# VH-VL binders against q0atu2: the designs that were tried, part 12

Target 1, 119 residues: q0atu2
Amino acid sequence: MLDKKARIRTSREYRNVFEKGKRLSGRFLIIYYVENALDNNRFGFITNKKIGMAVIRNRIKRQLRAIVREYQGQVKNKHDIVLVARAGIGKSSFEGMEKDYIAIMKKAGLFARNANKID

## First folded at step 1 (VH-VL)

Design d3d (framework fv_dusigitumab)
Fold by ESMFold2-Fast, scan of step 1:
Structure d3d (fold): chain C 119 residues (1-119), chain A 122 residues (1-122), chain B 111 residues (1-111)
Amino acid sequence: as target 1 above (119 residues)
Amino acid sequence: QVQLVQSGAEVKKPGASVKVSCKASGYTFTNYDINWVRQATGQGLEWMGWMNPYSGNTGYAQKFQGRVTMTRNTSISTAYMELSSLRSEDTAVYYCARSYDILTGEGDMDVWGQGTTVTVSS
Amino acid sequence: QSVLTQPPSVSAAPGQKVTISCSGSSSNIEDNYVSWYQQLPGTAPKLLIYENNKRPSGIPDRFSGSKSGTSATLGITGLQTGDEADYYCETWDTSLSAGWVFGGGTKLTVL
């Protein structure tokens, strides 16, 4: 689970990322990202109704949080990042989502080092 | 100042098509889906479909499938809704609205255009 | 017609409390988040409640939402004359696969 200070929590904070941030699309994920004035990164997660029923959306959201948590230390500090799941993500494996996340974060220049699992 | 500004009123004959525009300002156009919702005089709201401005992908309500086309021009931050084979029953105010999905679904239409009246003459 | 059922009208006096119901099925209300919109005469709708019970910035706390099973409710306390409007519930309908559905609307009259 991500620490509460590492989560984007309010609609205003989500809007700030969407309005001021850059956007980059992967196969299953879209990220919106902007540098923040804090000492830490914050992440938001959007799994909209186009993905499928609530049980599928909740599973995807949990899996995305797990992926983000695992690679948290690789992300360049002081960013607010929102992950938006694309409609096709429900058919992806966990490994497929993980690979897409790594690829998109590297392409965005948000990984400070090679994005490999630590431990 | 986040806003959606729609094109002006249209009067059309049965069988014609109409294309309504919706120009976004004050936010990143490609970051929010645009929905189209219509309302006949004295009647309720009726959802027509959504369009993703980044990809161009759309989803249409079954009632409008085959008659509606939703597009955009990202260079001018403008969404379009074209309805063909117009009938008198299509006389309504047509709204565009951005969806703001924080954690779930795209029912969170937080910014709406002012509406475009389309009248299909008898 | 609408797949979500709202009463066509509701009325109360200033300062009173009103509730507006929205009834659907498991494929819409029960399985999904519900939003509520306020439409003042001659204007575009305004988002009033999202995710069943959350208020956008600028919406006073006298407006509240709730959901139980296949029904959702909008509550308005401390009723004011400026609350006279049409109110619409809205949710996703998974059985249609195509999208969002609105309730038929409720006309609120402040007596």
Scores: ipSAE 0.006, ipTM 0.565, lowest interface PAE 10.9, mean pLDDT 84

Design d3e (framework fv_dusigitumab)
Fold by ESMFold2-Fast, scan of step 1:
Structure d3e (fold): chain C 119 residues (1-119), chain A 122 residues (1-122), chain B 111 residues (1-111)
Amino acid sequence: as target 1 above (119 residues)
Amino acid sequence: QVQLVQSGAEVKKPGASVKVSCKASGYTFTNYDINWVRQATGQGLEWMGWMNPYSGNTGYAQKFQGRVTMTRNTSISTAYMELSSLRSEDTAVYYCARDLGYESSFTPFDYWGQGTTVTVSS
Amino acid sequence: QSVLTQPPSVSAAPGQKVTISCSGSSSNIEDNYVSWYQQLPGTAPKLLIYENNKRPSGIPDRFSGSKSGTSATLGITGLQTGDEADYYCETWDTSLSAGWVFGGGTKLTVL
């Protein structure tokens, strides 16, 4: 679902984000994020076997990619972001994962600023 | 057959540098990261860093940042690890190991070199 | 200062079974795949288990792995004298100083 340019592809690219990035935990998701030197954002997805069988993990990854794709226009440019699914994500709804993602991204300051009223 | 062959044992004085080699064969050298792991006598395994032979990019464990350098020569499928400012506590067996990562998984260290003993003594 | 904690030693008789634990945290074991390595005296480590519970070709099914929360376990059944070795768990640590981390190692003695 995500353009291949918007995806982190190799374990070494994941290592860079883990090593240099900041970490924020949500209820179902953990994100690691770092500024990159590219013209675009890149996303990575990690689902461990603790979540469930391959069919469940593949469904979760598909749903997370769909969420990221839907909101990619809101994300500040030039970041590598890795989403790590927590064990409890298997008990979540799609809407629950979406809300968690939005909350974490806002907390990280990675969502574009909304237009403000004159203060 | 996949094989990683390391250079021979070294004896160094404190303050010196050592450069260990790891020659790969039986696979496409540039497709697999090379990691370096050391083990002091009677002690556990300690990861030092990784090197991408295609790009030359590296990542080092914090403990070794600033005194380790990992390089390669793709024309001879050989990786190198140089450790500077040697101390007696750097006395260890140094291993290279290959690691192939993919987007959704990390591959283990599936093939290891035989090890290179480095002794630092005054 | 091993990030992952293993018992320093374990022992059992030939034909018995033994388990070796590896304890960590959410940033390493819980969030990532665990591998196990066997190191015979004087040799390089050999991969026994990867992705928590998978065996590479050539590793007998006497060796098994599992993971629950922040802990992983290596199981060995039908112990043989040739199983005397050091065993290490390993995973990626996703904290800020991220990298591969190994357990302190467990010496298995077959009495």
Scores: ipSAE 0.000, ipTM 0.545, lowest interface PAE 13.7, mean pLDDT 83

Design d3f (framework fv_dusigitumab)
Fold by ESMFold2-Fast, scan of step 1:
Parts: sequence; structure tokens; C-alpha cells
Structure d3f (fold): chain C 119 residues (1-119), chain A 121 residues (1-121), chain B 111 residues (1-111)
Amino acid sequence: as target 1 above (119 residues)
Amino acid sequence: QVQLVQSGAEVKKPGASVKVSCKASGYTFTNYDINWVRQATGQGLEWMGWMNPYSGNTGYAQKFQGRVTMTRNTSISTAYMELSSLRSEDTAVYYCARGVDYTESYSFDYWGQGTTVTVSS
Amino acid sequence: QSVLTQPPSVSAAPGQKVTISCSGSSSNIEDNYVSWYQQLPGTAPKLLIYENNKRPSGIPDRFSGSKSGTSATLGITGLQTGDEADYYCETWDTSLSAGWVFGGGTKLTVL
């Protein structure tokens, strides 16, 4: 899915985003985000047990990664962004998650006003 | 000589709160995170959260979010973990542990001796 | 249940070699470094291995670690009676809610 360089993997990287980042909530998603010193964006994904069973959480993570990948060209460079799924996300449609992602990224000032899927 | 010394055993009733202390010595207190890990009798280790003593910032395991508060007093190099709304399932030994950042990893290199918390009616 | 699976027990004779496995997934072991801890009866855990295969000062070289894919292994050679303890693997995990997770622990008995 996402290139290895575009993923937040380590505990130190996640902690940095939580400690220094800003937080915004959407309907199904919360994002934490901070500017990084790299030349690219990195994304992290968190799905907790309040969402549901492992099968549901894994599906949500796959769908969120797909959404992020589709819109990565619209995200301002130099950011570490962690997406946290809210309890209600397990019953959302893919389109609903996608819409929420676009809305929250626009609100954060990380997306262009007319963000669209990259070709 | 790094040491983490914890407060003594506690016996609490269901619904009460407990606050465990962890006094650090032998290093610069603000340079390393303090983590809290618990262990029920005969069970495994369970991470509860981390606290950055320099900033006061915290991160808690989802299971404890809303019930746990981790703080510190830098003047006396002491970390605190308060767990509220206690249940019998919270009966455990509670450890503080220093978090150390290696090049690309994080480990718990020094541990307190543990504090036994018993929750019973 | 623990997200990292360890055998509940392992046993061997003095002088023998034993290995303890720790199985996880890409959200934990594969993407992160693994640490191992020894807990002697009635004591706090002690760091044995960090960054998959490195030893802190004071840990003898008969303790070793390795990681392959989604699994990690702790090796102990030249077993001594003083090695009787519980052993725990630990890593970062995002499948639960971004945090550190421990394996369920393995009780080592030196026969």
C-alpha cells in the first residue's frame, strides 16, 4: 500500500505526533498532525477495540490506508499525520469515511479547498 | 546508580482511587519517560501508559483511558499514577519503569520494586 | 488475550539451550524492534535484550535475540538454575491503540 517512507511506524514517531501535534475531530476520525523536517508526508493509523473485533479493525485500517493513498497528492508536504478511528467507524461506508477524511483534512488546512482523488 | 523507589502496598475498596508514587534517583529525572506497567497475580505484564517528566505530557493505553492519570513533581524527582473507579480486577502489582530511547527503539531499562494494590470489599 | 503469543512454559536441563518464541503481526513485531525481559520470582522485570538482539551492559552473551518477519526469539545457552524465571517479549503495537504490548510470558523451568 503506502510506501515505507510514507508510514509512521515507531513508538518515537507516534509519540512525537501526540506530544507536539494539533488535534482535530471529525465524525468517524480524529487526526493528530505536526510538521516534520522531512521532504515527504508520513501517516499512522490507530484502530482501538471500541470499534469492534480484529476483523473489523483490520478492514478499517486497510480502507483508511486506501483513502490516504488516493488523496496523498492533495496533502501539503512535510507533515506527520496520525488517523485515529472513532467507535462509530465500523458501521460507516467507505464513501462516508472518505468524505470525513476530506472534511477534516480541509479543516486542518492540510488539503486544497477542492481536494479530489489523484488520477 | 539508577533507582526507582515506589510507595508501599495499598488496600482499597471498590470505587475508590489509588495513587502510587515512584521516586527516581541517580539520573536527570526529566531526561527519561516514566512508564507504568501492572501485573495481576499469576498473570502477565500490562502496559498502562507513559509520562514525559520534562513536559508533563502523557499517553495512556486505551483500556485505562479515562481512569488513569499520570503526573510528576520535578522538585522531588517523583512520578505518580492515580487509578480511579477501582474494581477487583485492578488487584495487581503496579510497576514504574524508565523508558529509554535507543537509536530506533524504546525499552524499559530500570524498574521500580513494585507496589501491591489490593481491591476488596 | 495478548496480541503477542508466547508458549506458556518451556523446560530444559542445566547446560542445555532453550529458545522462547514470540509471535505477532505486521502492526507490532514486523514494523518495530523487540525487547525481552526476565522476571525472577518475587522481583521486578529486568531488561535482557533490546533492539531485537542487543544486550544491556551486564547481560551475559549466553542470552541472545533474533527477529524474522512477524516473530521474535529469545535464546538462552548454557542454562543455569538461576535462569528459572518468567520471560516476556515487548514491542510497539497499533492494532489495539498505539502503545507498548507484552507477550503473555513464558515460564522457564530448569529441570
Scores: ipSAE 0.027, ipTM 0.712, lowest interface PAE 7.3, mean pLDDT 87

Design d3g (framework fv_dusigitumab)
Fold by ESMFold2-Fast, scan of step 1:
Structure d3g (fold): chain C 119 residues (1-119), chain A 122 residues (1-122), chain B 111 residues (1-111)
Amino acid sequence: as target 1 above (119 residues)
Amino acid sequence: QVQLVQSGAEVKKPGASVKVSCKASGYTFTNYDINWVRQATGQGLEWMGWMNPYSGNTGYAQKFQGRVTMTRNTSISTAYMELSSLRSEDTAVYYCATEGYFDSSTYGMDVWGQGTTVTVSS
Amino acid sequence: QSVLTQPPSVSAAPGQKVTISCSGSSSNIEDNYVSWYQQLPGTAPKLLIYENNKRPSGIPDRFSGSKSGTSATLGITGLQTGDEADYYCETWDTSLSAGWVFGGGTKLTVL
C-alpha cells in the first residue's frame, strides 16, 4: 500500500490529471500524468467493470499499488499520475503488469533512476 | 567487478540490536533495489524486506515490522539493516542482494553479499 | 515459508535428470514470475532461473524452469556432482504483505 499523501482521492484531482495531463498507452495500462505543485508524487488507480467482477478488480488494484510502491523511488517527483487498467489486464500476470508499468514510465520520461546496466 | 561486501560476524545478547552493512561496488548504487534475506542454521531462506537506494523507500515483511530498519548512505554506496529486540531465533546468516541487475525489468535477486553471521545467545 | 511447498530432498546419479517442484496458489505462483536459486554448502545463494524459464548469463542450459497454473518446476539434466546443493523457488505474494516468499528448499544429493 501507498501512504495517504501519495494517493489521488478526489474526483476533482482525477479530473485535473485527465484534463491537463499527457496520455501514454501500454499493453494493459494507460497512464495520464501532469506535474503538481507538491514535493511528492500522487497516484490514482481506475479499474473499470469491463475488467471483471469486484474480486478481480480489487486484485488488480492491489497489484498495481504494489507495483507503484516498488518503483516509487525511481519516479521523478512532483507528478500526479493516474493508472487506468485496460480490459485485458484481468488475465495478465503480476509481472506482465509490472513490465508494462516499467516500459510506459520509461517511455514517459518519468523514471529518474538510471536503467542502464553496468558491467 | 560487481559485488556486495558485508560486515563481519556479530555476537549479541537477547534484547540487543545489530546493524549489518552491505557495501556495493562495480555498479551505480542507486540503480538497483537491495533485498535482505536471512537463513537460520539448517533452515531455509526467509525474505526480510527491500530498500530502494535512490529514494530510501522500504518494504518489510510483516514478521519483521517494528523490529527492522533498512537504510543507506549513497555517498559510500552502503546499505544497512538493523534488527532490534534480538531473540535466540534471530540467530542466522543475513544476506543482502540486488534485484534486477541482469534485467532491470525483473525482480530476480542476482548479486549477493557473502553473508553476515549473527549469533544471539543468553 | 510454508507458503510455497517443495519436496525436502531429491537424489539421483551423475548423468541423470531430476525435477524439483514448487507448489503455491493464485496469489503467488499463478499470478507472478518464479525464480530459482542454488545454494552450495557454506555459500550465498546463486540465481539460476528468473521469469519462470530464463537463465542469467553463465548458467548452463542443463538448468531449466517452467510454470503451469499454481506450480513451478526446476529441471536439471546431465546431473553433475557439483550440482549437489539446496534449491529454492521464490515468487511475489500479493495476498498479505505484497513481498517475496521462498519455498522451503530441496536438498539435492548426487550419488
Scores: ipSAE 0.006, ipTM 0.556, lowest interface PAE 14.4, mean pLDDT 83

Design d3h (framework fv_dusigitumab)
Fold by ESMFold2-Fast, scan of step 1:
Structure d3h (fold): chain C 119 residues (1-119), chain A 121 residues (1-121), chain B 111 residues (1-111)
Amino acid sequence: as target 1 above (119 residues)
Amino acid sequence: QVQLVQSGAEVKKPGASVKVSCKASGYTFTNYDINWVRQATGQGLEWMGWMNPYSGNTGYAQKFQGRVTMTRNTSISTAYMELSSLRSEDTAVYYCARGLSEYPDYYFDYWGQGTTVTVSS
Amino acid sequence: QSVLTQPPSVSAAPGQKVTISCSGSSSNIEDNYVSWYQQLPGTAPKLLIYENNKRPSGIPDRFSGSKSGTSATLGITGLQTGDEADYYCETWDTSLSAGWVFGGGTKLTVL
């Protein structure tokens, strides 16, 4: 479970990330991200009704939190990041979500080492 | 079991500041957010902001941005809301309320008894 | 303006049923959970319904909630004089002015 300090809690803070943040889309995930004025990263998670029933949405939210927690040490400090699950995520495996998260975070330049283009 | 007990009524002059306290008991103070909601005489409920007792992080409604400050003292399980530059329109009952869930599933399961703040010359 | 609309008042006799509506939009009610609070005269609000239709422990089953599209409804059956109070709906708003929003409140008078 993520530390309470690492969670975005207010709808206003979510709105700030959506409005002022950058957006990047992956296969199953969209991230919105903005630098914050804190000493730590904060994460938010959105699973909307397009994904499916509440039991599916809750499972996906738990899995996404687990993935974020596992890789939080590799995320560049001082960012608010919101993960929005796309409709197709309900058909993804855990490994598929994890790979998408890693790819999108590297592409955004949010991991300690940025993903370099080959040519 | 769970209780939120607020400080007593305040009478202030326009331009002054007021600081209301909310003492929590019956649960782990740092495990739940504290929200502040006010109600002007004859008006409805108006959300002012939230404060995370664990981190000290806050989020304020835009209407109150720049005038409100929400803090806590974890040693005594007490939350504070300070409102500055008081106007007669700030005359209201101010409530603290415990927030139970993360976005977007959020509701206020326990409320303080309220603190009446009267702003008059 | 209030983003959630409730009727200002409603009245009925003891034993009757009353419904209180709460009307919003897709950015608030349709996409988010709705809660309802009861405020007895001179007291703090009390949680009656959360997550659209769930009751906290200690709330009688004569209180119920429902949501359809952009509207939510609080139902009270078997009205008692002790139900005379103000009732407020509440939800989160995902629009640019995002935050927790309350309805304007409905005064229930038990005749």
Scores: ipSAE 0.007, ipTM 0.560, lowest interface PAE 11.3, mean pLDDT 83

Design d3i (framework fv_dusigitumab)
Fold by ESMFold2-Fast, scan of step 1:
Structure d3i (fold): chain C 119 residues (1-119), chain A 121 residues (1-121), chain B 111 residues (1-111)
Amino acid sequence: as target 1 above (119 residues)
Amino acid sequence: QVQLVQSGAEVKKPGASVKVSCKASGYTFTNYDINWVRQATGQGLEWMGWMNPYSGNTGYAQKFQGRVTMTRNTSISTAYMELSSLRSEDTAVYYCARAPFEDYGSGLDYWGQGTTVTVSS
Amino acid sequence: QSVLTQPPSVSAAPGQKVTISCSGSSSNIEDNYVSWYQQLPGTAPKLLIYENNKRPSGIPDRFSGSKSGTSATLGITGLQTGDEADYYCETWDTSLSAGWVFGGGTKLTVL
């Protein structure tokens, strides 16, 4: 799991990303992102009830955290990033979510290098 | 055999809109982004935006934000690019081109033949 | 103006070699793959090189690519009259307004 310092924790911090950040949509994910004044990245995760029952939402949230953690070293430093799961994500595989995350992060300009060259 | 076939030449008045089509064949339409690139006579290539045929999501170059709309019809494997509020500076050849959604390293590997759009009064 | 800088023109005789440079920054060339395109007069661009130095099937090995730091180079050996064309570099720019960016193009004349 992500370290506490790498997580967006307060409603104020989430609100800041939504109000001041840029938005980009993928197949299964939406990201909101903004540069922060810290020396590290922070991630937030939102899975709303439109995705499905709590057991599905909790599974998706855990899988997204795992994906973010795996690719943490490739993300340009000093950003707050919120991942919002879209309704269709419940039918996606882990690999499908991972591919969508990589594609969105590349499109957002948030990967320091092309992901295929890093790993 | 991968092909992207575009609609024919258009002549428009200033202030009008133009909608160019790009029909894909020979591959799974929803597995590749469609990009739009234009080129004025004697000028270089200018990227306009990308459209994901699976989701319908788009990303537009800042210069075209607010004037361009990129859509698709998956039942006929066709992508569309609509440019509004046309000016004489929009006179160009417009290309559609395919790129992998997950891998920007592969470049724009297949291109349509181009659609000439002339804006004149 | 183009974010990626190419010489506007280069020329050489048949059988010679030429190199075409493409200069950018860390947010584009250094951090991302570079592709090269050939555009013959009156035609759509054709992918020559992708992922810095790879050739699509059907592209002769006379065409090569390389990248060092913030610059990329297209090499053409054994020049033929049919190589006379415009050449464009292209990469992804990872700035906050991320997207594809093209060089200004280089006109190759085979004398």
Scores: ipSAE 0.005, ipTM 0.555, lowest interface PAE 15.0, mean pLDDT 84

Design d3j (framework fv_dusigitumab)
Fold by ESMFold2-Fast, scan of step 1:
Structure d3j (fold): chain C 119 residues (1-119), chain A 122 residues (1-122), chain B 111 residues (1-111)
Amino acid sequence: as target 1 above (119 residues)
Amino acid sequence: QVQLVQSGAEVKKPGASVKVSCKASGYTFTNYDINWVRQATGQGLEWMGWMNPYSGNTGYAQKFQGRVTMTRNTSISTAYMELSSLRSEDTAVYYCARDQYTIEYSGTFDYWGQGTTVTVSS
Amino acid sequence: QSVLTQPPSVSAAPGQKVTISCSGSSSNIEDNYVSWYQQLPGTAPKLLIYENNKRPSGIPDRFSGSKSGTSATLGITGLQTGDEADYYCETWDTSLSAGWVFGGGTKLTVL
C-alpha cells in the first residue's frame, strides 16, 4: 500500500504533472514526471477503458501500485510521477509490467545510477 | 469586468483550417488557463484542450490530438485555437473559457467567450 | 456516449423542485470536484455550481449541488420559467485521455 502522502490525488495535481512534466514511453507504460517542491515523491496512476473491463483495470492499478511501492527506495527524491497504462498492458504479466517500469524509470534518469553501470 | 471576446463566424471547406481568437480583458491574462470547448448543433459540450498563457503549455483531448493547436500572444492578451483538416462533423460553436486553476479550483470555468460559429460545408 | 451520464430531459411546473443526476466512475466524479453549468438558448454556458456544492456570486440559493460516491446531483427549487435551459455537469477524468469531461446535458422544460 502506498502511503497517502506518496499519492497524487487531485485533478489539479495531475494537471500540473501533465502541464509541466516530461513524457517518456515504454512498452506498456507512459510516464509523465516533474520535480516537486516537497521532500518526497508522489505517484499517480491512470488506467482507461481501452485496457479492458473494470476488473482488469483495477487489477492493473493494484499491480502498478505494488511495483511502485517495491521500488520506491530507488527513485530520486522530489518528483511527481504519473504512470499511464497503455492499451496493451492488459495482456502483460506482472513481471512484464515490473520490467517495463524499471526500464522506463532508468531511461528517465529517475533511478539512482549503479556504481558499475556504463551509460 | 472580466470579458472574453471571440472572433467572428467562419465558413470553411472540408480540408481547410480555421483559427479562432479569444481576447481577454479585465484580469491578468497569464494568471488563468484558457480552455476550449465546442458544441455541435443540437449536441452537448465537448472539451478540446487547455492552454496555460504564462508558459504556453497545452493539453489536448485525445480526439483532437494532431489536429488542434492552442497558442497565445501575451502582448495583446489573446488566445488562439487552430483546428486543421476540417470535416463536416467539425461544424460547431467554439467557446473559450477561463479556468480558476491558479487559485486551486479544478474545472471551474467561470467566464466564457460568446462563441464562434464555424461551418464546414462543401 | 459521454463519459458522464445525465438524463436527456426533465420537466416540472413552476414552483416545483427538480433534481438532475450526473453519474460517472472512480476515474472522474469520485475523486474530483464537480461543476455545473446552465446554458440558456442561444447563449454561452454559465457557471452555476463549483467544487460540488458552492455557488458563485449572483447565483440564487434555489440552485444546489451535492456529490456521493460516483454520482453528483444538481437541485433546483422554486422553478421559474427562466430556468428552462440545458444543464451540464463537468469534472476531471484521470483516464488515458486525461482532461475535463462534460455530461451529455439535460434539457429542463418548465411546463
Scores: ipSAE 0.000, ipTM 0.547, lowest interface PAE 16.1, mean pLDDT 84

Design d3k (framework fv_dusigitumab)
Fold by ESMFold2-Fast, scan of step 1:
Structure d3k (fold): chain C 119 residues (1-119), chain A 123 residues (1-123), chain B 111 residues (1-111)
Amino acid sequence: as target 1 above (119 residues)
Amino acid sequence: QVQLVQSGAEVKKPGASVKVSCKASGYTFTNYDINWVRQATGQGLEWMGWMNPYSGNTGYAQKFQGRVTMTRNTSISTAYMELSSLRSEDTAVYYCARVSPDFYEGYYYMDVWGQGTTVTVSS
Amino acid sequence: QSVLTQPPSVSAAPGQKVTISCSGSSSNIEDNYVSWYQQLPGTAPKLLIYENNKRPSGIPDRFSGSKSGTSATLGITGLQTGDEADYYCETWDTSLSAGWVFGGGTKLTVL
């Protein structure tokens, strides 16, 4: 679970990321990201109905939060980042989502150090 | 009786600027974002940009970057779109439209539209 | 032109059914909800369909929407003369610069 302070919670905050942010697409994920004025990172998650039924969307959202939490120590501080799940994500494995997340975050230049798994 | 009411028709010379207003009523103005969409005579709909009346933040289509400014006055529930350096190809009907408040969840529809403002650019 | 492709025109007789297609790509239609708008001559667009297949209050069930892969379809049954209008699909596009995109529009003529 991500700490409450590390989550984007309001529609205003989501819209700010889309409005001012940069975009990068992966196989299963699209990220929108912008530097914030806070001393911490915040993450948002969008899983719309095109992915599948509520149980599938909720599973994917939980898995994405788990992946983000696992690697949050590698993310450059002071960013708001929104992960948007693509339609094909419902057929992905956890490992597939994790790999895609790491690749896209590295391409965005958002990983400050080695993206080694935090255990 | 949720409504968006726009200002009247404008005739402008090339190189001038035009400012169109869009007055909201029947809902909380700051809870819904406003899109601006134009339509040249006999042509299709073209998205110009988006404005968040709560924050005043905007996002513009690349084609209009540097020429368009979107603002609001929350005390009178009114949104504005100003287009500068007008050309003949800017002759169009300009619409404001209310955006789904759940945009962040992937809902991109516009449920209420202004009646349109005709802008004619002629020499 | 537009990034979403619609036929420029369709025609049918009163009482018949017509379908209007909207073709895009994974960065728009496949990945996002599609909406449809009706524009009667000389009027502002009116929302007909949102979230691929939902109708706003007041829109008759003669209007329906569907989406499959990178294409969306608007269906109109029991055609009436008052359905003569331009119809536009719309979604969000994540490629290059994010934002709203419209189809080129389809003029429906009821013969």
Scores: ipSAE 0.006, ipTM 0.612, lowest interface PAE 10.1, mean pLDDT 85

Design d3l (framework fv_dusigitumab)
Fold by ESMFold2-Fast, scan of step 1:
Structure d3l (fold): chain C 119 residues (1-119), chain A 121 residues (1-121), chain B 111 residues (1-111)
Amino acid sequence: as target 1 above (119 residues)
Amino acid sequence: QVQLVQSGAEVKKPGASVKVSCKASGYTFTNYDINWVRQATGQGLEWMGWMNPYSGNTGYAQKFQGRVTMTRNTSISTAYMELSSLRSEDTAVYYCARGDSLFEYGHFDYWGQGTTVTVSS
Amino acid sequence: QSVLTQPPSVSAAPGQKVTISCSGSSSNIEDNYVSWYQQLPGTAPKLLIYENNKRPSGIPDRFSGSKSGTSATLGITGLQTGDEADYYCETWDTSLSAGWVFGGGTKLTVL
């Protein structure tokens, strides 16, 4: 699980990211992201009723937090990033969500290192 | 100073509905989920559901699904919990409580004083 | 019954240490943060511990929390008469209840 300092928890911070941040869509995920004035990254997670019942939505949130935690060291510092799960994510494997996350973060320029040396 | 102030005690007949209010002050109402928890006389705490005052989205415990409705009025920083088809087993103290999380990590840091609901014969 | 199991009562003398257990499963305690609440007779519950082991401002350090696997523990050292209360653990459950769940509560008696 992500440390409390690494999580966006209040609706005010979510609103700030949605209003002022950039948006990028993947297959299963949408990210909203903006630079913050802190010394660390913060992540937020949104799973809405289109995904399914609470048990499914909470499984997805746990899996997304695990993925974000695993790749935390590769994310460029000083960003607030909100992950919004798309309706189809409930049918994805863990590996599918992980690959989508990596692809989106690379495309957003938020990973410190890329698979390709040439852009 | 954060506080949650609930409406007064209610006495209802079986089959009626009750609507409890919870007025928030001392913080930005839309920044924190409101949860509802009840406690029957001499028994433990039982979670009923959460309501996100920013979006209006809710999540209800399966036991109460179909009988409970949680709403808010952001202009007066007030949350509501309505429970219908009341039975004697619904006699309890009903609490609202502020969650720290909008979604999943809701520890309840501030609680209302409680509203006693008695369902009479 | 409750999804989270607590002993119904514990007792000890002033100055002693007590521990209150909270047992669950992988779908609740193991995967999620655990909080603890104190309820004095006739009052609303009060948050004692959140995120397994953190204290809110104003809670003395003689109250502590821990989590290992599917179980959580509340520790109280230097027991005082004012600690007589009911204590509840709470976490999120992703299985049967699909929401927040409380333990059945533990009545702490001093003396």
Scores: ipSAE 0.000, ipTM 0.543, lowest interface PAE 13.7, mean pLDDT 84

